# Ledger of designs, part 4: VH-VL binders against q9lj97

Target 1, 262 residues: q9lj97
Amino acid sequence: MSQEEQPKRPQEPVTYGDVFEVSGELADKPIAPEDANMMQAAETRVFGHTQKGGAAAVMQSAATANKRGGFVHPGDTTDLAAERGVTVAQTDVPGARVTTEFVGGQVVGQYVEPRPVATAAAMEAEVVGLSLQSAITIGEALEATVQTAGNKPVDQSDAAAIQAAEVRACGTNVIAPGGIAASAQSAANHNATIDRDEDKIKLIDVLAGATGKLAADKAVTRQDAEGVVSAELRNNPNLSTHPGGVAASITAAARLNERADI

## First folded at step 25 (VH-VL)

Design e4
Fold by OpenDDE, last read:
Structure e4 (fold): chain C 262 residues (1-262), chain A 118 residues (1-118), chain B 110 residues (1-110)
Amino acid sequence: as target 1 above (262 residues)
Amino acid sequence: QVQLVESGGGVVQPGRSLRLSCAASGFTFSSYYMYWVRQAPGKGLEWVAVISYDGRNKYYADSVKGRFTISRDNSKNTLYLQMNSLRTEDTAVYYCARQGRHWYFDLWGQGTLVTVSS
Amino acid sequence: QSALTQPASVSGSPGQSITISCTGTSSDVGGYDYVSWYQQHPGKAPKLMIYDVSDRPSGVSNRFSGSKSGNTASLTISGLQSEDEADYYCSSYTSSYTLVFGGGTKLTVL
């Protein structure tokens, strides 16, 4: 009679870091039921329904497991979720709608929905049956970062990522005075001398209007994304990319372009 | 030594208030859910209140809801139970208990007696 | 009524083996994978004897064992000794994830 191996009781709770690409204190926090409920409510508000396999569903599953194990109690919320919120935000960029999900200020999910650019040219292309989905450019991806990480103080990893993006967009290694890379580096240096985050220069201050600040622009490729990711990682002591940050945005753009076969 | 030590019990009249304390030692207090469990004379065990490791989340038995408040000071390694509007049925030995990794209590205090009598 | 039902009393002679049952209601079956047992001597605090149905804390005698079948958890004490005379409580959580205790069982060693 095969002793049905009683399913091994989990010895540890399911944490945010187990299921999401998050860092810092949040990564070690057990997912709480109320956090999941907040995400569910946020998704419902934005999408009209909870996303199958989305952040809310993942969080609910984790929270349920944690409750069963006694790691959390019904009604529990994490300090980070309670203090910084659980939110879902949508941003329209040329050619796409980007939905980003946040827990405690960190990105836990991102969805990109292609949208037809209603340009007069697209009307002509509709007549030709070729939905010319315009490829997302590096400038556009940088601007999109403002929506996901606009309030983040600029640090050296951000500056490096932005520089990498500019170099790839312009095809030159020369940092133009007054360019976006120069501005980002200046911001990072300045911020290093400031103690309070509220007084620091934010990504929004640097990346707003990025498409107009670049001397040249191009469609984001996988290679571009890899380069930007590498730059951000090398300049981050934690060897991680910021969720919803520059590298993440460029990567998302690259993926979208690949799917569109552009 | 890993231990919990309750204090603050005594004899009080109905309607009065009492505050219990539980001093924790020998372990990382801030890493555990903490409970108050009571036992009326000659009766069984009843959970009273629970508080999360950071003190953010608190839950109460229906019998004490609105009257009792659980709190903790992690800097002092101390658990508290503020008992207001005490009733004769609140007469019990009150234990502080540490929740283990799962749904069990792996550490108990010696208990403190609360007697509510006119 | 306690969501967990125990016999009010059990008795045994020294050297015998006795079993105390703890039965959950159908509404609380979902939480019965985490059953714990506590021993309480008169005038003393409860002591954890078994957790997670069958796991034994360090320092607890191997004479104490836990098992579960269906909605009934069992504490078995083998080689009964006079010192085992005490009240025994089972505990688990309800379907609403609320802690619950059994009514307790008085064990008398004859």
Scores: ipSAE 0.881, ipTM 0.960, lowest interface PAE 0.5, mean pLDDT 90
Fold by ESMFold2, fold request of step 28:
Structure e4 (fold): chain C 262 residues (1-262), chain A 118 residues (1-118), chain B 110 residues (1-110)
Amino acid sequence: as target 1 above (262 residues)
Amino acid sequence: QVQLVESGGGVVQPGRSLRLSCAASGFTFSSYYMYWVRQAPGKGLEWVAVISYDGRNKYYADSVKGRFTISRDNSKNTLYLQMNSLRTEDTAVYYCARQGRHWYFDLWGQGTLVTVSS
Amino acid sequence: QSALTQPASVSGSPGQSITISCTGTSSDVGGYDYVSWYQQHPGKAPKLMIYDVSDRPSGVSNRFSGSKSGNTASLTISGLQSEDEADYYCSSYTSSYTLVFGGGTKLTVL
């Protein structure tokens, strides 16, 4: 077996300007061991751990090289870190939590954590009347369609989408005689013989109370949304889905549930 | 001319205090870690204190910790050693030394003798 | 007591080569490549002869060379001259202190 080549001596100190986009006095300061320890403590206070590849890890690596080269001594702190501090701050914005890391008042790290409650999908769910406190069920997503497309006449694409949703909610491929898929198919067949839209059966007439009409229910998954979208699309002569319709509501629910880690 | 010149040595009784100075010239004093290193008569070398470039970080050998204080004034290019509660074992020539780029001393003063006796 | 072991004395004749050893541990000489050597004539300040194991400052004769193997560093003086008669100290970076010195070696030129 061979001995690994020892690391070469560091030739110059690793400064804040070498590893971060900082300016002024800080940019020329060698990263010191206690500066790195303060950042690690700040990250741990905020997150319970050090962020992989974050500012503390970069500073520890730089400080180790600087100690080895004699550019700083163990226990050293830079004046700017000691006097102006090392901090980690969090700011919530729509759809995200932004974390910013500072040394001496200058940004040395920033990262964004998506927050589903304030995402575009959460805003779409609020438009359709969905609650975000728990996993959204297929029945709840079908009821939400009433708020976005309740006055739409039921057609074959709606009936197909509702059937796909009910089959997935109940775990059977058999249409229950009194279920919402049966009602939707009957409405679509009836509406095909009606000329005036005001005389047609509407989505609200079929989907109101869908949670109580389903024999079983479940949280909406991505696979459920794919199946419902496919069914609506295959049965629409325009080869598209309806904005605010059954597939749209199921898709929104699935996206919200994915963010909630169900 | 690049040099370090110590001063302030002398004869003092045990328990007394003494302050050493080291004047630097011919180089950028504020760019270097500075040391005090002592040598008892007929003995080897022993570092006693070190101070960072800006004077912020200071370190001491166990034999002098709590009794000696290193400081610097970069506006005067001067290094200091305040020696309190002196003991007979502190008798030595005290050198001012500049740390080089890495872990070595590339410049030494001529030394100043401190004798601690009654 | 020094952390680094040097022989108390060595001797050689003019024109010969001599080697002074400096033995430490894996926490200093063996663990880091930061060994330096200082020459001290009687009544004079130390002078840097070798740093970083084998590097020579400008103005130091190429008769002086440094090396290390394991936990032992060596200073070699070739073509020994009468003015080489002095005390020689090694020093190393250590993980518990910033620097430590050897006890010194008196070189006598016969």
Scores: ipSAE 0.468, ipTM 0.791, lowest interface PAE 2.5, mean pLDDT 84
Fold by OpenDDE, fold request of step 28:
Structure e4 (fold): chain C 262 residues (1-262), chain A 118 residues (1-118), chain B 110 residues (1-110)
Amino acid sequence: as target 1 above (262 residues)
Amino acid sequence: QVQLVESGGGVVQPGRSLRLSCAASGFTFSSYYMYWVRQAPGKGLEWVAVISYDGRNKYYADSVKGRFTISRDNSKNTLYLQMNSLRTEDTAVYYCARQGRHWYFDLWGQGTLVTVSS
Amino acid sequence: QSALTQPASVSGSPGQSITISCTGTSSDVGGYDYVSWYQQHPGKAPKLMIYDVSDRPSGVSNRFSGSKSGNTASLTISGLQSEDEADYYCSSYTSSYTLVFGGGTKLTVL
């Protein structure tokens, strides 16, 4: 009589950290049903439907599992989701639309949709049948980061990533005084002395207008993304990249450029 | 010692209010869902109310919805049940119970008797 | 009617094995994989005897065991003793993910 191995009942709830690259208190929170519902509603509002395999779907699955295990109850919401909300935001950047999903202020998903850069040149190219999709530049990708992680306090990993991006954009290892890399490093150093996050310098303070702050700019390549990711990882004790952060933005840009065969 | 101790039971007239308390000790109170479960004389167990770890989420049986309020003070390791508009059918021993890891109660108080009679 | 049905009473002689069933009769039972059993002596609070169908809490006699077949969970008490005379309740959760108790079973030791 084959003792049907009773399916191993989960001993722990599915947390946000189990399914998303989140940190802090949220990472340890069981995914709650109302959180999932909020995400579903947000996705539907933005996309017109829930994304297959998207954050809402993942959260629903997790929440269901958690309910089954008794880890959460129907109608439960996490304090972070309740207080800070569950949101889906879209930002248009040159050549792409970036959709970012947030739970309690943390990024849990990001989608990039290529869009034709309606540059005057692209309009002319469209008239000429040449869809000159302008490649996303490093500067543009950095600016895009403001939309997804603008309120994040600048830390050493951010500074390193920004420096890597600047170096690659300019083709020089020399950090320009007053450049974006220098600013980021200064911000990171300053923030290390500040206890309250509210008082810290944020990425928006550094990366706003990044395209104009770079001495030179170029289209983002995979190699650029790899370099920036590497820099961020090396300077992050958690050995992770920040969702929606600098490395993530550069990576997204690289992928878009590759798809555009640019 | 890990224990729950209910208090506040007594005899009340219909329509009156009563507040029950449950003092928790010997464990991290704020880490558990807490329940009130009642048992009418000679009857079975009935779930009454549940409250989440931080007190944010509360749920009630239909029989008590709108009349009872569950709350907790984690700083005092105490669970409460405010019972308003009491009815004769609310007569029962009221237990506070700790939900275990899954769908079970691994810790019960001794119970406190609430009698609603005219 | 309770989502979980138990026999009203069961009896056995000392040393015998008895089984108490708990059957989900309602489409409202959400799952049978999380059945728990409680023992309640007269005038006492319920005591957890089995959880998660077959797991036994520390301090509970190995004479108590739980099993499940289909939509029926069972509590078996082996080597029945006079002290086992009590009411026994099963519990699980509904399709709405709320806790539910069975109607209880009175066990008499003859």
Scores: ipSAE 0.885, ipTM 0.964, lowest interface PAE 0.5, mean pLDDT 91

Design e4
Fold by OpenDDE, last read:
Structure e4 (fold): chain C 262 residues (1-262), chain A 118 residues (1-118), chain B 110 residues (1-110)
Amino acid sequence: as target 1 above (262 residues)
Amino acid sequence: QVQLVESGGGVVQPGRSLRLSCAASGFTFSSYYMYWVRQAPGKGLEWVAVISYDGRNKYYADSVKGRFTISRDNSKNTLYLQMNSLRTEDTAVYYCARQGRHWYFDLWGQGTLVTVSS
Amino acid sequence: QSALTQPASVSGSPGQSITISCTGTSSDVGGYDYVSWYQQHPGKAPKLMIYDVSDRPSGVSNRFSGSKSGNTASLTISGLQSEDEADYYCSSYTSSYTLVFGGGTKLTVL
């Protein structure tokens, strides 16, 4: 190939912020080959294949460009990806399955797959007057968290997120005795005294049946999601949200509601 | 002044170990990939090891894999090369080098001589 | 990885222009524009003279220039001076996402 036919040398690496709607330190990080590989593996595990034009493909392309430019080396992984993980999580909400892709705890992709409402759920929805077109509620989003992070030991960040969610759902800052927030806090406190994760209280123990445990419920808004995310971040020493966790679920719900114009 | 200064070279017997250091100054050390490049007497240049800016990622030439370990302490602006199980063929001047923006070395130390002899 | 091919030696008289070649393959020199050149005086460390085929670092004389055609990169030194007597090494990025050095060329100023 003549020099003229060769691709132009990139002057800067392709960063996560260049290709994804991410912020903070991650946004400035060059996409690394192993990050892309991790995403590819995660997509494959969840979908059975890599998504065309999905996060993995985008990351692979970026990583390749970065390797050529010398900005990253083969086998490189970013600290954020390595420490916080590259994950793909699925959560079931009424009428849909939401798949969310995470790098270092930040969302880099989201897919919604419509699912038929099971007749039993349809009956319950009919009883509750919930049409398939109903907005996802905070309670429903919390319950959905069980599917993605149900086995996670409850920690302070989880408790804070759950509390924020309850406050927003109920419109009160008062933590109800026996409520989800109180339960989560108790769980977090208890878990702090337990050494083995196997013996710790899990999110499933707290969030199962969340819709019925809330004194009031509402459709998830972007503001609700922001509040819950903020609460989780402030109480996480890593300053990150748990992939597929409470904040992630609420955020996903908010996005779905916005897309549905609800 | 932007510079790299190697140290730790010397004469050792085969099978012995040696640790090289490279002190960086005048630039943000933690922003660069760093290399060890060696040159046997009267021979050409050979890269030996590379380490990413944060020290997370390390790579080695096949000739030294399993014997050498590259590391860095960004708080001290220092690059290291732990050389174990040294062989006569490891005899060389060892340079620390900074990778530039692309695939070139824009900064070199003056090198430190490692002689492996019986 | 195989080293890039350089002539063992080249010579020139003061004031002349000389060229040192660096020959690779389509997987390195011919495939990418990441060729660099280093000057090394006896007992000294290598010094970057050219990078990215033809770019010159600050402080390097404009007498040094780089080019590439096909699988061969070239370092040209114009107005040859006695101080230019040194070993010169080329390097290139490879399709294996690494770099390789040439064997080096000894330049003698007559």
Scores: ipSAE 0.869, ipTM 0.957, lowest interface PAE 0.5, mean pLDDT 91
Fold by OpenDDE, fold request of step 28:
Structure e4 (fold): chain C 262 residues (1-262), chain A 118 residues (1-118), chain B 110 residues (1-110)
Amino acid sequence: as target 1 above (262 residues)
Amino acid sequence: QVQLVESGGGVVQPGRSLRLSCAASGFTFSSYYMYWVRQAPGKGLEWVAVISYDGRNKYYADSVKGRFTISRDNSKNTLYLQMNSLRTEDTAVYYCARQGRHWYFDLWGQGTLVTVSS
Amino acid sequence: QSALTQPASVSGSPGQSITISCTGTSSDVGGYDYVSWYQQHPGKAPKLMIYDVSDRPSGVSNRFSGSKSGNTASLTISGLQSEDEADYYCSSYTSSYTLVFGGGTKLTVL
């Protein structure tokens, strides 16, 4: 009897960490069939269809592989997906619509659609003092945030966005002691222990003079804006960006730079 | 020692209830899917129920659906099978089995006999 | 009727080689990549002998081997011994990704 060559069998399941940039407990979880179904339903609800090559498709493929291997069973759902949900959310920021896909509160997909800046948004940009004559830097965009959201108490979403901005400005993942990211994180942690908003540290306390606080700076790009938006969204339980906040300011700057072709 | 030990079997009348237990030892119980598999006298093997590692997901053979309930207590390293509305055709040796890495059982208990007779 | 078909019985003399077949006769079988085999002596629990078509657990004699061709998986026992007399069951999964067993084969050593 001719022995057929045995197909290569995976020894481990496909986990969320294998296919997405996730961390913690979720990264080690096998992708389950119902998780994929939930994502498919969520994409369909938001987009009207599932995205080709999107998170739902990737999850379905992984779940199928996991079922074949016996790592999961039909109908299985992960505890994190069941408890924290599988969701797709859209948010409008100046100059763009951002769609973000979540599993258990972590981002597994993101789409950015450029949109024309409405006249109101243009007015806000003017109020922020953004110039079309020169490329707006990350430091300048952060400093401009003081004008639109300076009195906002610093929270974890703000801190994450500021950290993402600093990383992109400096080209390093290392948080500098005494830097703007470190200050923002400290402020967010402090504010979490304070009940009265009046006593909390505000964005103005952190972002004033941001151009001089960064070790390095660069002109804001679309990719920078996407990264900062993602950071803010991942750390916001409301799955939104703050109007006139850090992500909004960076996005506006990116749009202006693109229009000016600088 | 890596092992499974079933208990709770016995003789019962039709319509009665019985609860089986399976004590696990020698391995990380909470990391495995667990099965109940039964074998009627002189017959083959039949899976009865399966439960995921965290107990969240449960599945049953059609023959026992609505009558049997599988559960687990990971803090006690114990698997359970609550059998209600027992029928004569439920008469069998019941095994607890650990699913291995793929579609196989790498660990079996010794089994416990359940006899349903009028 | 089981989705996996086995012969009801096979026999051999000591020292001979015998083969037990396991054939998927129904569209209900999801695949043949994960066939396992179990040995069961009278009054004892099943023991895993082969998994993933041809892999052998530690402690199982090298006289036991598994293979497949098309829709048929096979268990071969070489150098047949009296202690090999037992029931043998194959197992796989259905198209719905549910576990399924064959009907079992009684092996008699003459």
Scores: ipSAE 0.883, ipTM 0.963, lowest interface PAE 0.5, mean pLDDT 91
Fold by ESMFold2, last read:
Structure e4 (fold): chain C 262 residues (1-262), chain A 118 residues (1-118), chain B 110 residues (1-110)
Amino acid sequence: as target 1 above (262 residues)
Amino acid sequence: QVQLVESGGGVVQPGRSLRLSCAASGFTFSSYYMYWVRQAPGKGLEWVAVISYDGRNKYYADSVKGRFTISRDNSKNTLYLQMNSLRTEDTAVYYCARQGRHWYFDLWGQGTLVTVSS
Amino acid sequence: QSALTQPASVSGSPGQSITISCTGTSSDVGGYDYVSWYQQHPGKAPKLMIYDVSDRPSGVSNRFSGSKSGNTASLTISGLQSEDEADYYCSSYTSSYTLVFGGGTKLTVL
């Protein structure tokens, strides 16, 4: 191996403050091997691979130098990475996808991935208005459906999906009188007797204000999305979900909530 | 003035427990990895356990894993070794050692003798 | 048996130069620059004499020097004195990110 670029003994640890724009206690912490492994796992979960020249790669290089110098030991994790976590979150906006990487609650990387303007995928992310500041609730995801499919006539698959969502939000299999599921079922029954689509009750008529109409609410989980998707599928003669519909909105919320947890 | 002082050694029967202490003075204890290193009578040196600056990360030699627990109290500048299920082959002088900047020990205590016999 | 091989004993007369060897492999002494040497007088704790192959802590006489070639590190004591009579241990970083010790060398000053 060539010795010209091979580093000699490291004299000082490589800290988070040396390689990232971080502050406070984290800035003084040597980058540890398990911190780097946690970031690699988080990047792989989101991207399917580690990013070349990204936060995980920088952390791996720093951790290797720190191990070689004796500043950290194999298997070490910093307290802030262990206690507050290492996460990668994505947000889609018109024309771009923004990925943000965190160690101990502080940003260590951010990537903007250009995307075609006015695509269906870019518009879907924008219309739901989702953020990473707090978990998205079932009620909020139902209200987001108004933006993506509000003018769709309510059918039995919509009613089934809305019922599954309300049951999960409230923790009961009893349909509340005047609840969203009851309204959706009534709308689907009404629409079955109507010939012209212009005269039918639409998703906006049922889902507008869903957060205020639910007796209880909760953050959307992957299990919630699976249940709502199953209900929509079973009650659609074509055995499929509706693009931009109830199941799609709940699934999008679950995906964003899942990414915020890691 | 910079020193490490071990205590808690003694004679014990196999299967019993013993707790060693190491008092640090004259330096910033919380800035260093700390080791326990032992030396059986007439034998060489063997590292036993190591603990990180904040006490979060702990590592053990295979010969003691599951039986010994290293810990530290940075507010008291003290390193500990809890030794359970002692065996005759654990008989040794136990040293508290400070890791230097790299892979070496730049400060040693005087040692404390642990004798495990019937 | 130790991972690092040292002679069991060496001897020398006052004023002579003596060398203690420490032989490992390409996975420790030969592959890295993290060799240290410790002096231990009878009944006393080890004392660091050399670290990082050739570096000397403050307060250690310049009569002590360290070097390595290939897989063998050496501790050289020039101007041998009676107080140098002790056991000497080498230690090395390994490719598994840990430390190993030599078996020790008893230095006798005749």
Scores: ipSAE 0.390, ipTM 0.755, lowest interface PAE 3.1, mean pLDDT 84

